# VH-VL binders against Increased recombination centers protein 19 (IRC19), part 2

Target 1, 188 residues: Increased recombination centers protein 19 (IRC19), of Kluyveromyces lactis (q6cq02)
Amino acid sequence: MVLIKSRKSIVTATNVCINSSSKFYLTEEQVQSLGDKEFLTASYRRFLRMRQFISKRQMVKESYTTYLRYKFKIEDFELKRSKLLSVSGMSAMDFRSSVQKSLCFLIKAFSISDAYSKDMIDDSHKCKKIIKNLLTVDYHRNRIINRSSNMYQYYRKDFTFFTDGQNIGLKQFEENLMRLNECLGTRL

## First folded at step 13 (VH-VL; from k6 with heavy chain S104Y)

Design m6
Fold by OpenDDE, fold request of step 16:
Structure m6 (fold): chain C 188 residues (1-188), chain A 121 residues (1-121), chain B 105 residues (1-105)
Amino acid sequence: as target 1 above (188 residues)
Amino acid sequence: EVQLVQSGAEVKKPGATVKISCKVSGGTFSSYRIHWVQQAPGKGLEWMGRIIPIWDEAYYNQKFKDKATITADKSTDTAYMELSSLRSEDTAVYFCARGDWFSYGYSFDYWGQGTLVTVSS
Amino acid sequence: DIQMTQSPSSVSASVGDRVTITCKASQGISSWVAWYQQKPGKAPKLLIYAASSLQSGVPSRFSGSGSGTDFTLTISSLQPEDFATYYCQQYDSYTFGGGTKVEIK
């Protein structure tokens, strides 16, 4: 059982907390005091800490790590966003918020407890399902990329597959994911 | 600041249908749970149901399953509750309330001002 | 469905008094209980979430405790503005307690 005394403190934690008091989150002080680079680094570390909860399967863990690296180091999220939804212009504050919310999303996915309410459980399951689907899709994408170096640019940087008509399912997935991001304020 | 603003009071005849709105501002509507709560005159609070706009999933108190229909419009950040086959017993103040999807509280931290629905012949 | 039995239904108290309201769940619900304050003609206001977490902006004289089935809201020193009706709520099916009206003695 997790006994929360405030939004900022945890009295007892037997499960992963899914609020800002969780050790998997950055502290408010960190969020306020860290520069962009430091924030990203710190956030990245938090995401990496979640790897152990993603799956017992090594392949999935590796896929997760690969995806994180891409998301944090390579992906032009705004470009992707603009191409899919014709929207752009997230502020730095929005950026940080989106990263934190993404982490929260991930934590929710893997913080299920028997003590949770129905909606808590349901939320966790939904998040988990989305994460699993995301990683599955990314795994397959990486398999293709690994077969041809040209596919990296195609799938990861230019996003040519959005318009070439050859990857309709993947495009739809990305669109849906991006819409989800818009709705939740995440950047999954 | 998050605000929930509900539509105005309604007076209906028995058998009629009423649709109450709850507009949410100051936050990300789609990341919330919007709950509806009934309060009959001089009585306590009774949870009716909720909707999660992002999933478009509504869940109801069994008591209100056939009475209330809860919907959400993400384009306008507005949740709705439709009450059908109105009876005198449905006369009450109806509140919408917010639960943050990302919070661990799942409590109702913001409330609408309430909408009085009066059912009379 | 989980029921929340709230007691007492009413309490008469004076300014400065310690007021305790109890809510009992029909089954174990961990710490998933919230407390609300409602004044006449107004919407409820969240006071406590997760059984013991004080909502932002709520005076520290309000506190919540309990886990499992028994929960308590305490007002350490009742203030004039605290005369209202209070409700507990559980998160599983979002049912409310019957309410406790805190009245002036």
Scores: ipSAE 0.838, ipTM 0.930, lowest interface PAE 0.7, mean pLDDT 92
Fold by OpenDDE, look of step 14:
Structure m6 (fold): chain C 188 residues (1-188), chain A 121 residues (1-121), chain B 105 residues (1-105)
Amino acid sequence: as target 1 above (188 residues)
Amino acid sequence: EVQLVQSGAEVKKPGATVKISCKVSGGTFSSYRIHWVQQAPGKGLEWMGRIIPIWDEAYYNQKFKDKATITADKSTDTAYMELSSLRSEDTAVYFCARGDWFSYGYSFDYWGQGTLVTVSS
Amino acid sequence: DIQMTQSPSSVSASVGDRVTITCKASQGISSWVAWYQQKPGKAPKLLIYAASSLQSGVPSRFSGSGSGTDFTLTISSLQPEDFATYYCQQYDSYTFGGGTKVEIK
């Protein structure tokens, strides 16, 4: 049940939800006018602001932050994509658009209330489930990485685990996630 | 430009089955919901159901759950609606329409041109 | 199921007139209402989404308002091309109102 209601959020006993608000989005003007560096910085800040909605658990928030840092600063998304989908060349998807859609995806995951329609709620639940699974997988990946420093290159940069039969489940997860990205135009 | 192009008019006998197509172009098919709407001659609009292609998840108006089957082919960006056990009451124009999966509007921003299905003895 | 009661079913008006169409939902649906215009032999056209947001390309003489159960579409100054049938729609089960035919007086 609702404990605290504000213009921008609803806090329940179990969740912190976002009320429909444009505050978490970049404006169209910003998306069009900002330089690349400024756009990335602004986008990153907005993703960080979403941390409070991810979970009440500090551990999950930390996992989320770690994942964001990797996504924004380390991950070669095109390399990952090419290896998973066996495709050559760069995606035709606009980079800024994909970042915005990813942010929208995240916001949708944590925007839920009794005032939303059935399909809105269903979409939110699906997004939330995907985010939850993503962070869970990443958490376990990080645990392995933290035990052995050479595993960082293996999992995060070279993606050598794609060809390792012992990691078939993880590869399948990454493939499914990448297919989702192809469908939605996101870069989760 | 986003376009929804439906298959042509159909004339069927009672008891027959018809399958209507709706091809979507100019956008990312997988990012949308495809809805179907019935309009009987001289009557209003009635929502029949929708499909989310990325999830292959269809949902129906209770009134049409035994009448309509909605499917989607992601490889061709085409949605389908099959109407079974056709009766004279099924004579109508059927529209497909698009709803954005990412928007909070969930309204139907693009429509097909409509397909007339005539059921007569 | 949520019902949308639209009124009036028809209205006669002249060019330049202010036209108001209302829809009442059988239960609260926040602002999840859209308005459409349909001309004979054509598919419906989206005018307003989320109760009050104007669809791109739609003239500013169209406006929507309301929240909860009562919603209104207003045409501030009716133009010749505005003679058509209008429908409201709710997003929960996507039911339409009965429609309002705007006819020339």
Scores: ipSAE 0.770, ipTM 0.905, lowest interface PAE 0.8, mean pLDDT 92
Fold by ESMFold2, fold request of step 16:
Structure m6 (fold): chain C 188 residues (1-188), chain A 121 residues (1-121), chain B 105 residues (1-105)
Amino acid sequence: as target 1 above (188 residues)
Amino acid sequence: EVQLVQSGAEVKKPGATVKISCKVSGGTFSSYRIHWVQQAPGKGLEWMGRIIPIWDEAYYNQKFKDKATITADKSTDTAYMELSSLRSEDTAVYFCARGDWFSYGYSFDYWGQGTLVTVSS
Amino acid sequence: DIQMTQSPSSVSASVGDRVTITCKASQGISSWVAWYQQKPGKAPKLLIYAASSLQSGVPSRFSGSGSGTDFTLTISSLQPEDFATYYCQQYDSYTFGGGTKVEIK
């Protein structure tokens, strides 16, 4: 939407002077020094603030917020990773760094400006396409899950759907996303 | 600590080909841009091109489009630049550098030590 | 292509002097400029990114300013280790300025 792109120029203006005081980013001091509860709270607030730049439509905002809560409150990322990649043990990537990088990925997706260089614009478009696809897939998954609480366990908690051959396309999407996370150091 | 280690100096005859490697260690390779920069003897820096290994996307300065081929191998975290049809004018130090993906500036935050390519006789 | 015109091409200065180096872009480029220091036989080192942001580990005597087309690197009190060549760079096509050699007077 044109209004969404026009709204992104405000974030771009914020980017001109942002490194220590921006409420959109996690500073290196925050990553290193906050207690665990404070870090998660600060992180969640920053992801939630991005809601206003993803869409002006309330339904999309609600879908994003639902996904965000799932990622923060429910998802066992390491279980998901181990099942998708057929590996044991935890990833080598530092948890706090991966959260910070995931936030940066989201900001890149929606902070488009005419003042950006060609490579900044290209990166923004790539990040945006990935986030939009992720939210679309999640919307469809939620539609299926809302039919049964057993479906929630199946799709969201134990990831049984990876192994039973009933959801080949969804499994492939999750596999591709996890491989991207491994390359970027993110937890999308 | 992120390090970029380049292959050693090369002496080549006119018309030959050289392939310079740039191994990245101590950091993420696949999502960052790897840039190549030429510095002729006594001259300034000139950008040649870059690759984004995760997308396998190379982009070149028009001046070097027919001279250089930039590739990457994600399995070894190594970028390569091949220079073909070497001439004496190609005698230079060639640097690789990492374009920071996560910073706000897209500046070259880490550089290789440089590879001297000498084209003579 | 966006050209970066860097001046002066050289400057002769003493320890303790304030040194100012400028770059002018051929068109507006917002704040997308970096500054590098290069000593003979060494790779360049990033000093300033996004026109005015100081890279980690770089002494605070280095500062950058500017937006649009005119950019400045300032060394507030020159030290012996600062005698080097300095380059600006824009991020759209990655063009470097011609360089400024800072020499002992």
Scores: ipSAE 0.465, ipTM 0.759, lowest interface PAE 2.4, mean pLDDT 83
Fold by ESMFold2, look of step 13:
Structure m6 (fold): chain C 188 residues (1-188), chain A 121 residues (1-121), chain B 105 residues (1-105)
Amino acid sequence: as target 1 above (188 residues)
Amino acid sequence: EVQLVQSGAEVKKPGATVKISCKVSGGTFSSYRIHWVQQAPGKGLEWMGRIIPIWDEAYYNQKFKDKATITADKSTDTAYMELSSLRSEDTAVYFCARGDWFSYGYSFDYWGQGTLVTVSS
Amino acid sequence: DIQMTQSPSSVSASVGDRVTITCKASQGISSWVAWYQQKPGKAPKLLIYAASSLQSGVPSRFSGSGSGTDFTLTISSLQPEDFATYYCQQYDSYTFGGGTKVEIK
């Protein structure tokens, strides 16, 4: 298996999610010091680089890229959160920290090795299952949405489907994912 | 920053039960591994078990599986360890410790101050 | 479970001395070892993780090395605050070594 610590150490263990020299990680300096545009660009680039580890299949890579674009360019995360959790305030979690942790979650999902300890392998498997399930759900949602612009507003922008009783399974998935985000400090 | 604060010292009779708390402030408690470590008087460190609060998944050292019950309450950011059927050899300091899942998650970078449990007749 | 055999059990040393502590794992564990310092009446403190990575705030006189089964903690120039007990720990089942007490000669 492939270990991600830096491009030059693909067989070494990746015990640390955040590394000052890694093309795959956001360093604490980057989180603290970059301007907003630069931070978003650096973040998006790192998520995009993870495509190569997610699947060999072009269709899955495309699904991932579509999801990533939605999350970075369109989703009103705070609106989604408030509707799913029935809360009126913005989250207390720092935006940049939540992006950094989301990237680490993705790295854990796809940076696995027989040299890892049992807990490292278990963490990787848990993260991977969540990401793959998320992408599968999003793939099917996109197929439905592409039939009508009203469906895009309904599923992606105002999230009306949370409250109308027509999409109970999808609502539960989104609620579970949002509660996971609250627990982990992520924005998956 | 992250801080682990344990409940105070306990004196118990043989056969009793004790429940030690470990309250975590700072960070994202649900994502941590919370470990428990025993140190008998004048002795070394012995790992007892850990819980991953987000999964509600406890794992025990076999030596302690019939003695300890480890739980977590995500609503109060508090982990607990209950010791049952106390005997004099259970007299020890008990530490909680954190592994952060996202960073070095598997080493213990923050520790509670310890809780002395004394089992006396 | 993977046993960690730590040696020596104690070492008597003077300020300025180089101190070396070893741990041997009962089977290969890659680099998944941490080292802790504990002073009497206090909680342990993480020094080294992943065999050789220095924890934030720990002086550079502490270093770790090793992989596979043999691991070493080195204090390059012992300071008065370094008189303590040191423990290794493996990450697979979290067992500790027996400890090494570093005491003044």
Scores: ipSAE 0.491, ipTM 0.778, lowest interface PAE 2.4, mean pLDDT 84

Design m6
Fold by OpenDDE, look of step 13:
Structure m6 (fold): chain C 188 residues (1-188), chain A 121 residues (1-121), chain B 105 residues (1-105)
Amino acid sequence: as target 1 above (188 residues)
Amino acid sequence: EVQLVQSGAEVKKPGATVKISCKVSGGTFSSYRIHWVQQAPGKGLEWMGRIIPIWDEAYYNQKFKDKATITADKSTDTAYMELSSLRSEDTAVYFCARGDWFSYGYSFDYWGQGTLVTVSS
Amino acid sequence: DIQMTQSPSSVSASVGDRVTITCKASQGISSWVAWYQQKPGKAPKLLIYAASSLQSGVPSRFSGSGSGTDFTLTISSLQPEDFATYYCQQYDSYTFGGGTKVEIK
């Protein structure tokens, strides 16, 4: 049941949906005309605007923000890719396209209501589930990092994961996520 | 450039089975839906079903649920549609088409050239 | 299932004419409608998506409008290459309209 309707969102008891999703996209003009730095900044802002839709829980919003900061300011995606997939060279996907697709992925997760088609709803749910899992894992990762500073190197910098049984799940998750990115052309 | 290339025309007897292929090139196969559309001679378009290769999930028009089986091979970027228990009414051109998965474009932006399946005794 | 009633089934027109094709959905489907052009022996070609968005590479003489249940494809000035059959499609169950054949008058 819809509890609150605004121009930007529909809030229900269980979730928040985007009402005007177009506002969260970059225009084609922006994508074509902006320099790399400006493009990234603009994209980052769009991702930040999505924070309100990620969850009603403040802690999840914080996790999302932290993850965004990592993705945009810290992560060496190509390094991560090369190590996780044991591949050489850069991704074939254009950088800007991958960012846009990632944003689209995120928007899709939170812009679909029951009024949409089955496939739209299913896609949205899949996106949402992936995002929620991603944030959950990232939350867990951060907890580990906070307990041991050297873990930052493994999970955030050089991606040299422990091979012991305790953290194998994190490595597997990262590998699977990277494979997903390869399939979708995203950089989640 | 994105291309969908389908297998060649088929002539089958009633009761037979046929499998049509649709190879996708020029894009990320796994990020799309591959749809199949039937067009009987001189008739309109009818959606049969779709597969999402990344999830290996097929969904069918109820009319074709027992007629068509849609699969995908991600290693070859090829989608397949198998038609079983062929009847004369199944004589048609079958198209594969591409639709975006994680975009809002649920329309079909690229199409195969079509495959004619003729069922005759 | 959502039905798409397309009209007219055929229209005779001359080069330069304004052609309007309508599609009515059996229930509200927001703006989730696409329009296609098909020429004999060829695969359909996407013209309009999301009711009013012009597909890349499609001439501007093509336009789409409508929301809810009533949708329209308009060719502002018919060109020789525009003689074809046109189909509407809804996104919910991917149902097509019956088609409209645009013929030379």
Scores: ipSAE 0.786, ipTM 0.910, lowest interface PAE 0.8, mean pLDDT 90
Fold by OpenDDE, fold request of step 16:
Structure m6 (fold): chain C 188 residues (1-188), chain A 121 residues (1-121), chain B 105 residues (1-105)
Amino acid sequence: as target 1 above (188 residues)
Amino acid sequence: EVQLVQSGAEVKKPGATVKISCKVSGGTFSSYRIHWVQQAPGKGLEWMGRIIPIWDEAYYNQKFKDKATITADKSTDTAYMELSSLRSEDTAVYFCARGDWFSYGYSFDYWGQGTLVTVSS
Amino acid sequence: DIQMTQSPSSVSASVGDRVTITCKASQGISSWVAWYQQKPGKAPKLLIYAASSLQSGVPSRFSGSGSGTDFTLTISSLQPEDFATYYCQQYDSYTFGGGTKVEIK
């Protein structure tokens, strides 16, 4: 659970998430009062607001938007997780918390301040690098998808590329990202 | 609840090496920073270094860079600190502590119980 | 390296007293300061994080303030269980202050 404490920080039960602006987060009241559909819609809007920080390049912004649409509207995260990690059952992470943490991750990536400590800066840079890599990979994926209609199902829904033996690098990337999600409680 | 449990007290001779463990439970070890802090008898707290298990990156206080080696085993959720070339001045209680990596929780909200290392001839 | 100068090194006080401990950083560190309480033979306990945020479970009589270089821990009304040593810490290099022992007058 995240509670907005100030413009510069969001307080959790045990820690503080420092940010440049609280306007990118949902308020605690919103998180508590919104239905699932409303929560997702509101969260999606917050992610969209982050486009301006992703890159000044229009192409990158478009890639980001495309990725968001996929993540929020299409991706079966649990299916992806189960196939990548060879696990049964659902993730133990609360869905809403994972979405909020993912947003926090994104904000952290693009909220560097001169007032930040060394580790804060390093963390921000790492987050940014991960996001950039993610979008780069997704950009290339989309290029393939746009060339062949059947590739959408292959890459985005069935995840057949996990077992075809032809996309080892991409599978490894997805696996690493999923492991990261398991560690951080995110749904990147 | 998160808990940090350290290994027991150690008695060593000068020149020896000691390795202290800090096992973390009740949370996601890989999402933390594990810090080590020295406290000499009757003295204050001194930060020695930290490791981020998810990245396997350790960073040291310059004072302790040649004294301490900090590692982490993600498979056992355990952090380690090895102290080499022990001297009488290294006699102290050593604490491990946790900071949250992801949530900007850079303060030390959970601590181990401490490990006394005594160096005597 | 950023130095944390903590003062006073010791303070004698009575139950009910207001106690103020100060920590001065050698450089500006925004609000990245934590305060800890340590009792003899025990590990430190986090009281305040981010200069002014009260850690969960910590009594409200503890408060932190400050930004930049000057930081303060305040105990509004000292209780018997508050006699201990207190430390400030900065987040940049995690340096601790020298400590302040709060003892019974």
Scores: ipSAE 0.832, ipTM 0.935, lowest interface PAE 0.6, mean pLDDT 92
Fold by ESMFold2, fold request of step 16:
Structure m6 (fold): chain C 188 residues (1-188), chain A 121 residues (1-121), chain B 105 residues (1-105)
Amino acid sequence: as target 1 above (188 residues)
Amino acid sequence: EVQLVQSGAEVKKPGATVKISCKVSGGTFSSYRIHWVQQAPGKGLEWMGRIIPIWDEAYYNQKFKDKATITADKSTDTAYMELSSLRSEDTAVYFCARGDWFSYGYSFDYWGQGTLVTVSS
Amino acid sequence: DIQMTQSPSSVSASVGDRVTITCKASQGISSWVAWYQQKPGKAPKLLIYAASSLQSGVPSRFSGSGSGTDFTLTISSLQPEDFATYYCQQYDSYTFGGGTKVEIK
């Protein structure tokens, strides 16, 4: 029933990214033609549908949902990028394309099929490891932030922790993730 | 639309080195597999190796592992193949080709135009 | 390393003929076979992927079949533009067959 866990995933995944509308993918027509509000709604719905394939554990599902809400409603991605990479320009990849590619990254990470080649399985494994690590780091960050609202501003809105010299590991993680985003055209 | 454009023909002497470029436009170079294929005059196709630019991960056909070096420059969306210690039997057309997850299971759906390398005295 | 044995090495045929080309893998490779067409002086062109799936823009007279070790490309009714060399490839580890030249009779 579900494309991501189907033996037919190769054909369906290929079609969704090129020439079809699916409840799991964003078509090129949707990227180019939807109004801004409709695009955000369609995108959020598709990311939310991935929840069941990421984990059966309720705690992980909740962490993923919290991550999505932050990314869609709160994060100033361009501010974060500018501070981490010490650059002043806007991202080369436009917003809508970066959302589409981020969704494709998740689909690669959690698509499982016996019909995949060894090269596809290896790529999927690498993507899955990155997403699992991202969610683990985000889970631990949320435990720190829950101690006061000032910490939310510090870690989530103005990113002051990048310069405090006391969060070196977390800063390095965020920098590595941002460099990956630059190479792949994603917004993870 | 994805395009692969290769550097022009080369004439080299035995013992020399050549570096062939494959510039990718359109799509997301870093996420592709970039493959290299040799076709000697009047002969068939032979796979030489590939790189995954985002992982900087090259893998070679054993026949070519001591002859070819495959690299990628993510800042210019260009893959390279360097052939060292050239001999007359290295005279061939060399193709680059793309594989991508969302393009039919990493089959080679886009190819460069080919680069003729001629090794002669 | 997986070897792909392609036969025949050449075939002479007329427009309208049915042509069958085979590839045999030295070990099982599931359905990870592609078929390419190459005309003189040109890069190869993908026709069939995953043993039996037709690439976009390829005429329906081309078809592929097989699984495991034995694979077949069929051209149901040759057209003038189909005279070319055809290659199979297993793309689990990327080995090509030796090629089949389809020539005018």
Scores: ipSAE 0.414, ipTM 0.760, lowest interface PAE 3.1, mean pLDDT 84
Fold by ESMFold2, fold request of step 16:
Structure m6 (fold): chain C 188 residues (1-188), chain A 121 residues (1-121), chain B 105 residues (1-105)
Amino acid sequence: as target 1 above (188 residues)
Amino acid sequence: EVQLVQSGAEVKKPGATVKISCKVSGGTFSSYRIHWVQQAPGKGLEWMGRIIPIWDEAYYNQKFKDKATITADKSTDTAYMELSSLRSEDTAVYFCARGDWFSYGYSFDYWGQGTLVTVSS
Amino acid sequence: DIQMTQSPSSVSASVGDRVTITCKASQGISSWVAWYQQKPGKAPKLLIYAASSLQSGVPSRFSGSGSGTDFTLTISSLQPEDFATYYCQQYDSYTFGGGTKVEIK
């Protein structure tokens, strides 16, 4: 029989392995039982903790943090969804569940190990590519917004740019991302 | 409650084709893996392949890649497996199962009831 | 593909007995193993995932252990409903072990 040697710990490992500890994940108890303020605080802290795994580069960390603040504090997700998908009514997806699943998506993107199965590695690569592309698009959008003070409302709050034909590529990106969110139960 | 419901039993002659359906209800379909497992009479379980419907990506056990074709229809939340050029050794119960994406274990948390395919004479 | 060698192929036991089933992988697979129970004419049922995590609704008398290549399913006190066939499975290429039939003595 062939004995396959594995690392017993991560003392000297170069792999990034994010385990299932409550420090990184939202537990079902937390989703079901925390008050609204406590849930948002616990969620935000966990997303912020992931910053170090996305990049060592300060510029990318800042871009991520800016996006995170927008998603938690400013974005009207249901308005965005209704305009992109041309639907009325609220999403069938529970807010807290969608936050939990979005965190899981992010962890899968940046938790890497040479001990992962092929499907785990493939999932990680797909999640990472989507997150990196999302942050790149958001960086470019922020440069456009910074040219005019009223563009923030246009791009970030009322989403008027979906209808005026001037932002076809950005609209297509947002529509594709929203369709993905529908399939996964996320709020990326 | 997540539920996988398979099409009914089939009796086929050698050389025929069969298409087994697996409809998923009570949960998300598109982002999960849908797996197919063969169990010959009196034998153990053998993994045949899987599909990830959101990516339309099928992956096969080498043994079955020339026998089975796995597809999915996201509009009906239904996966399919077609078995071609049936032989008597293809007589088995065929299960579909959902690969759990969110538990990090990729284990098969929900199974269909099984579809008996009998190939004779 | 990673082969899973499961032993024993069968075991005769009485209600209340402790039953141990082992599964050995042909190469290291970390903790990426599941255990299933199957009764005649029924679909398999997930018991243990990630080598040691108990699936929701599964009685606490079931436990799993192991990492790397050697994995164990234990039933601490066998009950009448536990007479079934048990399979291990690895998640890299999804190969099942050969199964262990647990029968009444």
Scores: ipSAE 0.522, ipTM 0.776, lowest interface PAE 2.1, mean pLDDT 84

